# Ledger of designs, part 24: VHH binders against GDSL esterase/lipase 6 (GLIP6)

Target 1, 339 residues: GDSL esterase/lipase 6 (GLIP6), of Arabidopsis thaliana (Mouse-ear cress) (q9c996)
Amino acid sequence: KSSSTVPAIFTFGDSIFDAGNNHYNKNCTAQADFPPYGSSFFHRPTGRFTNGRTVADFISEFVGLPLQKPFLELQIQILNGTSNFSNGINFASAGSGLLLDTNKFMGVTPIQTQLQQFQTLVEQNLIEKSIIQESLFLLETGSNDIFNYFLPFRAPTLSPDAYVNAMLDQVNKTIDQIYKLGARRIAFFSLGPVGCVPARAMLPNAPTNKCFGKMNVMAKMYNKRLEDIVNIIPTKYPGAIAVFGAVYGITHRFQTYPARYGFSDVSNACCGNGTLGGLMQCGREGYKICNNPNEFLFWDFYHPTEHTYRLMSKALWNGNKNHIRPFNLMALATNKITF
Below, E stands for the ipSAE of ESMFold2; O stands for the ipSAE of OpenDDE; V2 stands for 0.75 times the mean of E and O plus 0.25 times the DockQ between their complexes.

## First folded at step 12 (VHH; framework vhh_6qgx_2)

Design s05 (from s01 with R27F; at its last look DockQ between E and O 0.88; V2 from the best seeds 0.72)
Fold by OpenDDE, look of step 13:
Structure s05 (fold): chain B 339 residues (1-339), chain A 126 residues (1-126)
Amino acid sequence: as target 1 above (339 residues)
Amino acid sequence: QVQLVESGGGLVQAGGSLRLSCAASGFTFSSYVMAWFRRAPGKEREFVAAITSSGGDTFYTDSVKGRFTISRDHAKNTVSLQMNSLRPEDTAVYYCAAKEPGWSFLLSTSYAYDYWGQGTRVTVSA
């Protein structure tokens, strides 16, 4: 456990960070609250879309904080007068995106609503301003937006460039909103190679023997522009500091040198069924599961294993500029920033 | 016992219309996504249309957009496919299918559906 001055972590985003919010939303169809999700660490499903801990969870451990509870769980506790969010809150929702329409019919909580939930707590004086200003803000979203762009039944939409611009517009709004609410330590994580997820197997034009290049091009486009936005945060928002987590490059190295990281399979889902394990959700009737999840990059049709998340988290925590920039999460969390 | 029974198929001229119906029994109809798939001669089964459990959202493959309409009746436990402006390339056996709600991208994946009908043949002549 490293000494940190961070009193709390606030997390926003999609299934990569979701700590179980969707579980508490009975109208949401994007669920991971059944076995064998969570089997490797929690020994029960928590609503996390992996076999164990997420990157957000590992960062909490590195900082020395208890894991953040999902907001919807805490909301119930607030009503009962037993809520404690002193260590932060997870607002992330699986299936959500930057765009409001992304998987809307599934009842997911878009980032706009996540932010509103946070704002409401602040306005109600349930979170001290001083805590907010010293806390770490983790943000990761956009993969569902990109993936959905390639769905065969999607409604007519913008050009790839215009679509990415719309995503980035929401990123800017998000930064503006959290800054106004007191955020000063901000970490944005890029998209991974979304075109490599096993779920691509259901897409008519996607290859199964290699990653879907067109999708990865779009992800890279978003990532590049996201980095530009993150880089100007200190100038645009006085007192705020920010880092860009290069998740794409980290994941690409896992794929390029699998043996170095203990992987024997970087293509197929550990848990699922069909081509690449990507045609069926883990835990659903008829699913298959691998013998050793630690040897797999992907847990289910869309999400990494705990092992993958652990490696990724370490790279982001104390890694160099190839992994995270302009400084790493450790520096951000401990306020030991050296350029 | 779960049953999906399709009806309404037949021979129609290009530009004509057909209405397919699927009667569901043996499961909680209102909790399932309902869909239509089709298999043309010599081709693989393909997604045509889906409707959410509540009926609030519908999805279509691009080739049928604007021509086909999927609907459901909870009182009768039926799902229907209104097919207008039919084309020879629409010739296929049409299957009714049911799945539990889940991720959006699984809507078009035949492997994700739990229950299937026996199919009804639609032939569109030039």
Scores: ipSAE 0.703, ipTM 0.858, lowest interface PAE 0.7, mean pLDDT 94
Fold by ESMFold2, look of step 13:
Structure s05 (fold): chain B 339 residues (1-339), chain A 126 residues (1-126)
Amino acid sequence: as target 1 above (339 residues)
Amino acid sequence: QVQLVESGGGLVQAGGSLRLSCAASGFTFSSYVMAWFRRAPGKEREFVAAITSSGGDTFYTDSVKGRFTISRDHAKNTVSLQMNSLRPEDTAVYYCAAKEPGWSFLLSTSYAYDYWGQGTRVTVSA
């Protein structure tokens, strides 16, 4: 039993993590680099798709590391000869997914490109391999893939099961690739109940007085098999340890017991307009904003508030096996693992 | 002042073709997603087709896929809807609309569009 803290965090996925990559991507149409995004903590837009900090930010704080910079900002600094990534890098892009076609026309950075960005840094010896092996890897993706399955102008050729299988094939490839690049401490978080986001109000077959059950069934199918993949990591990848963050269950408790967690509203966006606040992006002409984002589960039509992210992050950091397993992030990040 | 002006509507027999055009002014046309919506009698406006600001991607409601083609001409600031194999169900007032690029799920919701034309009527006779 030894006590040491991970030296860096490498982060991959979508908006639960994105620290501003989309802002630095001129081709990306998914943006949150305008008011009132960032108003609750940063007091300015940072490109984060919430009113304050994301899960990646809270985990960095819990570990005792500076908030992560987005890779695309650091890439500019590398070209100028001023880069510093010794404490980690955030590759996440809001709107991205596991499947290449997910939001491709929006110009997001898909997981495959995020992995290539990391691979390039490792191959050029810009990150020491020994640091990588001791560092924490955070992954969460798939909500955008599942939401897009239900868009009315898409004609999916795959059954829900086959679509989820294709997503999981990319999960396996992702784990294999980061392992080959040196990853040994892996945290992979499940999807939340994506069928509950306010933007479901735009879907013709989705109810607005309750969550979209078919979408949540599909998310749970993915989550169950994701957990199986994570559980086998120590056996399949010598020297690797991994934890499964049960974000679905964590978030579902906020919806089931809202007052317990300080929520007065678990359905509507704090910032937006129309049904559920889900028909307009926060900050666009005519938007409305709630009085207290801390009482809302959702910030905008698609994303949780900082308060929700804080609660999720605390549950992942110091929670029991119902929240994260086989042990929590605190144990993983400090080498204080008790089985 | 932003203006979207549709033209090309009219009466056509089932199985025929019609081309709608929309002339845009008062904004940077090449920076906007362009779309067509339609409103049948007694119905709400419904999504027909959209084209990205670059013109590289097009999207269609299922009932018109393979029959309608949306296109744009950045030199002329126009968006067009070529309507082939017309059916009586296609009878509606057709509206040109524009929005800034954004999330994929905003493409098909009328609430997300900032600018609208006055519409052009299309009547398809049996």
Scores: ipSAE 0.644, ipTM 0.832, lowest interface PAE 1.6, mean pLDDT 92
ESMFold2, look of step 12: ipSAE 0.556; ipTM 0.801
ESMFold2 (binder alone), look of step 12: mean pLDDT 86; pTM 0.882
OpenDDE, look of step 12: ipSAE 0.664; ipTM 0.844
ESMFold2 (binder alone), look of step 13: mean pLDDT 86; pTM 0.883

## First folded at step 13 (VHH; framework vhh_6qgx_2)

Design t01 (from s05 with V33I; at its last look DockQ between E and O 0.89; V2 from the best seeds 0.00; counts 0 for: pae E 2.1 > 2)
Fold by ESMFold2, look of step 13:
Structure t01 (fold): chain B 339 residues (1-339), chain A 126 residues (1-126)
Amino acid sequence: as target 1 above (339 residues)
Amino acid sequence: QVQLVESGGGLVQAGGSLRLSCAASGFTFSSYIMAWFRRAPGKEREFVAAITSSGGDTFYTDSVKGRFTISRDHAKNTVSLQMNSLRPEDTAVYYCAAKEPGWSFLLSTSYAYDYWGQGTRVTVSA
């Protein structure tokens, strides 16, 4: 395979990737298109659920591509006859999950719809098949599914094991669908320790002086089985190569060695209010904001800061097998694989 | 001036039923999520039920699911809580509350609600 860098990136998932799709969806109540979101890099709200760049943005920069546009913005351009998707497309929607019901009443774009959006572009010949086969596919979702399992008004009808298996059934469907549409270079990231997010303070049985262990058990169960699915991709899907981004372990190190990574606070939201800063969304009436987001792991009640995303992205891009395996994103994106 | 006025509380024997009502004024009722919270003697306020602004989705704390039904009437600007199969542990002051739509996990957080009623007393005898 050539040494050329991938020509485009196609991104699916939720808020660690969302570049502004929810803003263009008038029925969506999960929004970050208001101050102080975007204040650190963009100096304006962009619809990203952080103070600056996301993981998708940093990976685009490392590859040498422009930052991705959200699909819903590009859809307007297609209607006007001015579309340009030579660099890739971001389909991610904050609040979405693997299960169709996850945050459905908030009007998010579920992964099933994100896949339909991509399929439509491919079937209409708006993206060349040869470009797709050479492009990088980024996937991450499941934190919203697992967090919602513990909401008091979401009384579980499935055991934790059965719920995680239902999530993984959708993972398998997602990989099959993108492969059939031409995907060959696949990066699937694990969940972080979702039981540690400040918003856990809203859950009646969650501790606030430590992470919510029951939630993290479910996240680790999902992550282990996700890695098994990713490992079989080259065998099950001829011509495809894939990497598993071990985001759980990457994030856990930030919590274990905060000073090494420039953190003075790994528990509280920089922007929010109430216990852990986790009871109010950043930017709503009465919010508080920390002096230096770069010293905080969390930006708002649910999402990391730009600084955390930068550290995570570097570990995924150029890290060793503890961070991403069987090889890193740089190797995947340039086809320069070293073992 | 925003007002939420609860009514329908009272004394009832275990196994009985009550219907609470909350009359809303001073805001665009159809745009708000409506909820009921309760405070039992010696305890903190806890989430009971919520209904979306459209009325299309309802949410209940586990202990009341199947026994309580929340509903809303846009023509009368009221939200109601039908409480069936009442138990002594349902004894509490019940509060009507309103908030704008947002993230799902804010539905059960009292801190997230902008407007509150004064409450109506429900006492369930053993």
Scores: ipSAE 0.542, ipTM 0.793, lowest interface PAE 2.1, mean pLDDT 91
Fold by OpenDDE, look of step 13:
Structure t01 (fold): chain B 339 residues (1-339), chain A 126 residues (1-126)
Amino acid sequence: as target 1 above (339 residues)
Amino acid sequence: QVQLVESGGGLVQAGGSLRLSCAASGFTFSSYIMAWFRRAPGKEREFVAAITSSGGDTFYTDSVKGRFTISRDHAKNTVSLQMNSLRPEDTAVYYCAAKEPGWSFLLSTSYAYDYWGQGTRVTVSA
């Protein structure tokens, strides 16, 4: 356990970070609150879209904090006068994106609403300003935006470039909003190779014997521009520091050298059914599950296994500039930044 | 027993219209997404249209956008497909299907649907 100067972690984003917010939203249809989700660590489903812990969870462990509860759970507790969120809050919602329209009909909580939830707590003086300024802010979103661009029944009117620009506009708004609310330690994580998810099997033009290149090109486009935005945060926002987690490169290495990381299958979902395991959600009637999730990069049709998240988290925590830049999460969390 | 029964298929000339209907029974209709799929001769089954449980959102494959309209009637437990400006390439057996709500990208995946009708044949002549 590293000595952490971080009193709390605030997390925003999509299913990669969701700690179970959607579970508490009765109108949300994007759920992972049934078996065998969470089977490897929690031994029960928590609403996390993996067999165990997410990257956000591992980061919490690395800094020596209890895992953050989902905001919607805490909200219920607040009403009852029993809530304690001194270790931070998870606002992430599976299925959400940077764009408001991304999976809106599914009742997901878009990042705009996540930010509003945080803002409301701050305005109500439920979170001390000093805690906010010292806390770590984790952000990961955009994969659903990219994937949805290629859905056969959603023909976007925007070019790929224009679409990515719209995503980045929201990124800028997000940074501006959290900074104004007191955020000073910020970590943005890039998209992984979204074109490699098993769910691509349902797309008419996507190959099943290799990753969907067009989708990955778009993901890379977003990632490059995201990095540029992150790099200027210290200049644009006085007192703020920020890192860019290169999740795409990390994941690509897992795919390129699977044996080095204990993987025997980097293409198929461990839990699901159909081609690549990507045509059915894990836990639904008729699903199949692999014998050993630790050998698989993907848990379900869209999300990594706990093992994948563990490896990714370690790379981001104490990794070099190939994994995270300009410095790693350990440095960000402990304020031991050497340029 | 779950049943989906399609009706309304037949022979129509290009440019004509048909209205398909599917009557559902044996499950909680209001909780399910309803969809239409079609299978043309020598081709695989493909997604045509879907409507959410509440009826608030509809989805269409690109080739039928602006021509087809999916709707549902909760009181009658029916889903309908109004097909206008029909083309020879629309010739197929049309299937009614039902699935529980879930991820958006599963809407177009036949494998994700729990219940299926027997289908109704639509033939569009040139």
Scores: ipSAE 0.620, ipTM 0.830, lowest interface PAE 0.8, mean pLDDT 94
ESMFold2 (binder alone), look of step 13: mean pLDDT 86; pTM 0.888

Design t02 (from s05 with S104Q; at its last look DockQ between E and O 0.88; V2 from the best seeds 0.00; counts 0 for: pae E 2.8 > 2)
Fold by ESMFold2, look of step 13:
Structure t02 (fold): chain B 339 residues (1-339), chain A 126 residues (1-126)
Amino acid sequence: as target 1 above (339 residues)
Amino acid sequence: QVQLVESGGGLVQAGGSLRLSCAASGFTFSSYVMAWFRRAPGKEREFVAAITSSGGDTFYTDSVKGRFTISRDHAKNTVSLQMNSLRPEDTAVYYCAAKEPGWQFLLSTSYAYDYWGQGTRVTVSA
C-alpha cells in the first residue's frame, strides 16, 4: 500500500497525466493555470486540467512516491543547478496527441517532443540507466487525435481506419524508443469514450442526448489494436513487461451505474457553460460551476473530475482483468513475477 | 471601447463576388483570433471562417471552402472575407468576431467569441 518497489515513474501523454507542463510553456494556449482549476485538493491552480489530482498523481500515491513534477519545471531547476529526478518526471502535455499535427497551433508538446526530452536527459547522464530499468512507465494519448478527426474545419485525408493505423505507428515508435532508452515496466492505457465529452456539442451532427457513436467506434478501433501491440511487448522486447489499462470499459461502467459510483451527472461538465457545459472553458468569463464536483463525471468541457480520476486510478491499480490486463498496476510496480 | 465594424455587404447576383471588411479597435488586434459568422433568416448563427492571431492558419466551414478567403492586415487592424462564386444559399447577415487564442475546437463555436460586430447584410439573388 505505502510500500514502493519502483524507484520512479516516467509519464508521457496528455491531460489525464499533465501535472503542469503547459503552464511552464509560454507558447502554449491550452492552459488550466487559473481558478477554479485545482480547487478541490490543491486549493490553487497547478496547471492540471481538473479540479484536483490526475491519474498520474493517484498512481504516485499508490506506489508511495511524491506527486510528480512536470518536466518543464524541472528543466528550469536543472538550469539553476537544483535538479531532482529522484521520483521520476512527468512529460505529459494536455492537448497533445500521437500525430504531430494534433493541436500544433496551440503550442502543445507533442509526444515526439516528450520522447526527445526524455532521451536528452538519458544521453546527458542526468538519469541513471539502472533507475530507468526498474521504473514504471505510464503512457496514454490519442483522444485529441480522434476528437480532432471530427472537427468541421479540418478535412482529414485519411479514412478512420488509416488514421487509427497512423496513430498506432507512433505508438509502436514510442514503445521502441523508450525500450531502447531502458524502459522495462510499461503501462499503456486505452482511450476513454471520447465521444461522450461535453465539448462534442460543438461538432456537427454530434448528438447531445447521447454520446457521439462514430467517434467512440473510432476510439474502440484504436483501443483494440493498442491492446494487441501491448500484448506483444514481452515477446518483442526482451526483459520488458507491460499491462493494458482498459480505461474505456472502466469509464463505461461509471456511465452505466452512475449512482453506484456516486455520480448524479455523467454527461454535463461541472464547470463551463452552454449545451452540456461544453461550449466554454471552465474559469473563463461567464462560466458556471456545479455545487459538488464529486457527483459529476466531467469537470470541464473535455476532462474528468478528480473523483472520476480517483475511481479510474483505483481500478487500474488493483482491478481485475476487465479493468487492466494481464495483471494490474500494483502487480507491475511491486512484484517480481513474469507473465 | 472594443469595436468591430463590418462593411462591404450588398446585393449581388449568383456567381458574383463581394469582399467584406471588418475594422477592429479597442484591443490588441494581433493577439486575437478573428472570425466570420453568418445568420440566414430563421436560422442560428453559423461559423464561416477563422484566422489565427499570427495570420498563419485559416479555417473554413465546408460549404465555403475554395470559394471564400479570410485574411487579416496587421497594419490596418482589419480582417477581410473575399467571397467568390456566390450562391443564393450564402444570403445572410455576416458578423465579424474576435476571441483570445485557446482550444482549437472552440474556433467554430459562436459562444466562445468575446467581441462581435453589428453585421453586414449580403443578399445573393438567383
Scores: ipSAE 0.444, ipTM 0.740, lowest interface PAE 2.8, mean pLDDT 91
Fold by OpenDDE, look of step 13:
Structure t02 (fold): chain B 339 residues (1-339), chain A 126 residues (1-126)
Amino acid sequence: as target 1 above (339 residues)
Amino acid sequence: QVQLVESGGGLVQAGGSLRLSCAASGFTFSSYVMAWFRRAPGKEREFVAAITSSGGDTFYTDSVKGRFTISRDHAKNTVSLQMNSLRPEDTAVYYCAAKEPGWQFLLSTSYAYDYWGQGTRVTVSA
């Protein structure tokens, strides 16, 4: 365990980071709070959309902090006067995106609301300013925005370029808001190859024998511009430092050289049913599950396995510039930054 | 016992209208997404329309947008499909289906639905 110089981690985003917020929202239909989710580590479902820990969880472990609780759980504790969020808070919500309309009908918590939740805590003086300034801020979102663009019953009103621009506008707003609230150590993670998720099998024009190229092109477009935004954070926001996690490249290497990483299947979901395992959510009636999740890149129709997350987390923690840049998470967390 | 029973199918001329109805029983109707699928001769079953459990949101395949309207009545446990401006290509057996709420992209996936009706035939003549 690396010596932690950060007192807390604040996490925002979608199902890649969700620690179970949706579970506490009874109006939300995006759920992973049933078996066999969480079976590999927690031995119970926690609302995480994988068989075990997420990247956010592994980062917490690397830093030496307890795992962050979901905000909605903590909110209940706050009301009871028993809340402890000294190690940080997870605000992420599965199904959410940068755009407000992304899966809105599912009752997900969009990033705008996540940020408001954080802001409210700060304004109520429930989080010390000094803690905020020294803490890590982890952000990952946008995949649901991209995927939804290709849904057959959704007529896109914007060009891909205009749509990505709208996403990036929210990214800029997000950075501005968290900076004003005291964020100084910021990590943005790029999208993975969204076009490779098993759920693509339900899209009429998506291939099942290869990744959906059009979707990946759009993901890459977003990632490139995101990196540009992240790179200017130190200049635009005095005192803030930021890194860009190149999740796309990391995942692509898993797909290209599966045996190197212990994968035997990088296409099908371990848990689900139908083509690619992508036509049914894991845990629903009629689902099938693989014998060994560690051999699979994807856990369910959309999300990686714990093994995949572990490998990603290691690459981001102490990896080189191919994985994360301009420096890695370890450097960000320990303030040992070498340019 | 879960039952979905479709009605309202028949023969209609191009440009005409039909209203399909599906009566649901044996499950908590208000907790389920309801949908219509159709299977044309020689083709695979395809998604037509869906309505969320609350009825607050509706979804349509592109070919029926502006022509078809899905609705539900919680008091009667029914889902309906108003079909206007019918075309010969709308000829199919129409199926009522029910699924638990979930991810948006699963709405158009037949495999995701738990319950199905026997179907009602719609024939649109040129």
Scores: ipSAE 0.575, ipTM 0.810, lowest interface PAE 0.9, mean pLDDT 94
ESMFold2 (binder alone), look of step 13: mean pLDDT 86; pTM 0.888

Design t03 (from s05 with A112S; at its last look DockQ between E and O 0.89; V2 from the best seeds 0.70)
Fold by ESMFold2, look of step 13:
Structure t03 (fold): chain B 339 residues (1-339), chain A 126 residues (1-126)
Amino acid sequence: as target 1 above (339 residues)
Amino acid sequence: QVQLVESGGGLVQAGGSLRLSCAASGFTFSSYVMAWFRRAPGKEREFVAAITSSGGDTFYTDSVKGRFTISRDHAKNTVSLQMNSLRPEDTAVYYCAAKEPGWSFLLSTSYSYDYWGQGTRVTVSA
């Protein structure tokens, strides 16, 4: 938008950001590269785990940058001599998490590998360090880690508190690593109420007539401690500024006041089948689809609709301190910042 | 047509062992997740074990972990369940099932499996 607007966005995390990385990974079993994914905006599958744009897409639009390409697509383009990193890159992989073991057998790209992919580009001088220091870094993950804690075939390992602390150890490592690689403008988003996703219907102890409280307690525990980590970034990392996106509270408002936000359904997946629409992935044989995804909070068994992502993204972009703090994304992306 | 045919069931004393086998045909066996479910009289099908398409990862319900071992043989297109230290509560009809790979939370959910065998009966006497 302006001469003070960030030149690029570098995105790490999971499915609220993934622009199609899993499609280019033949070992990955978490896919959304088939109909009806992408039916609302793109009118074709792109590998995004929703019917249209993700949060990363909306933030790119608000900044005035092209929609992001997934790293694995750009990696192919580098080999063919047709790549351009000038606007940033999206490393996110749906199903990934903070802990290395999270969905490992699904072949997702864990955040440790996403960071290594970024590091390799920086070390090869494929991204200019001065561009990195002026760019926006978007981070969100952890819902998959917490959901997997409750899987019925998962052996108990750590207490909820210890498990969340292990997740936060990786958050600290991630911030350290991107800072050393030049990151200065950092947006780290909290988890939403993961205990409310339709896929909870698969969990033997989860209620289906209300959200899974034990899971949301863990998400809130993570979110509170994540905020503490984000708040100290400017003092711990000279020249860095960071914002905490309070996605939990933003999403809770949609559930509390559904009609205000255009929702007629905040519990069931628009696309899926079985209890809550949560027992079958959208697009698999026998799936059902709602008439209007814009009236549903959830698109598929695990992921919000484009409409929900639009509302989240607007709240993060220009919202008040209840939604994002200490500054909103507009302020972070358009203010002068010296590092 | 896809077919899954279980065998190896029977009567066994508590503490004994059985090996179930499931012969698969009509699909690319090496590309599918294979699983065993069981149903005791008057109960719903219950997840027992699953093995990834590569055979590199195995998963078990808590009540059988350490006692049962799932394996697969790509050359014979079979999946097996070695059941050791059997208990009367293991009495059930055991079903072989197959699905395409997907999300981890789909492994233990019977709704996510597309192909099912007719089952083989296992009875464990006190």
Scores: ipSAE 0.588, ipTM 0.813, lowest interface PAE 1.9, mean pLDDT 91
Fold by OpenDDE, look of step 13:
Structure t03 (fold): chain B 339 residues (1-339), chain A 126 residues (1-126)
Amino acid sequence: as target 1 above (339 residues)
Amino acid sequence: QVQLVESGGGLVQAGGSLRLSCAASGFTFSSYVMAWFRRAPGKEREFVAAITSSGGDTFYTDSVKGRFTISRDHAKNTVSLQMNSLRPEDTAVYYCAAKEPGWSFLLSTSYSYDYWGQGTRVTVSA
């Protein structure tokens, strides 16, 4: 356990970070609150879209904090007068994106609403300002926006460039909002190779023997511009520091050198069915599951395994500039930043 | 026993209209997404349209957009497909299907649907 000066972690984003918020939203159809989700660590489903812990969970462990509860769970507890969120809050919602309309019909909580939830708590003086200023803010979103761009029944009218610009506009708004609320330690994570998810098998024009290149090009476009935004945060927002997690490069290395990381399959979902395991959600009737999830990069049709998340988290925590920049999460969390 | 029974198929001239209907029984209709798929001669089954459990949202393949309309009636446990401006390329056996709500991208994936009808044939002549 590394000595950390971080009193809390606040997490925003999509299914990569969701700690079970969607479970508490009865109108949301994006769920992972049934077996065999969570089987490897929790031994029960928690609403996390993997077999165990997410990157957010591992980061919590690295800094020596209890895992953050989903906001919607805490909200229920607050009403009952029994809630304690001193270690932070997870606001992430599976299926959500930067764009408000992304999977809106599924009842997901978009990032705009996640931010509003946080703002409301701050305005109600439920979170001390001093805690907020010292806390770590983790953000990861945008993959659903990119994937949805290629859906056959919902073709956007915007060009790829214009679409990515719209995404980045929300990124800027998000940074502005959390800064105003007191955020000073910020970590933004890039998209992985979204074109490599097993769910691409449902797309008419996507290959199944290789990653969908067009989708990855768009992801890279977003990532490049995201990094530029993150790099100017210290200049634009006095007192704030920020890092860019290069998740794409990390994941690409797993795919390129699978044996080095214990993977035997970096293409198929461990849990699901159909081509690539990507045509059926894990846990639904008729699903199949692999013998050893640790050998698979992907858990279900869209999300990594716990093993993948563990490796990714380690790379982000104490990795070099190829993994995270300009400094790593350990430095961000402990305020031991050397330029 | 779960049943999906399609009706309304037949022969129609290009530019004409048909209304397909599917009667559902044996499951909680209001909790399921309903969809239409079609299989043309010599081709694979393809997604045509879907409607959410509440009926609040509808989805269409590009080739039928603006011409076809999917709707559902919870009181009658039926889903319908109004097909206007029919074309010869719309000739196919049309299938009614049902699935539990889930991720958006699975709406167009036949493999993800739990229940299927036997189909109704639609033939559009030139």
Scores: ipSAE 0.674, ipTM 0.844, lowest interface PAE 0.8, mean pLDDT 94
ESMFold2 (binder alone), look of step 13: mean pLDDT 87; pTM 0.889

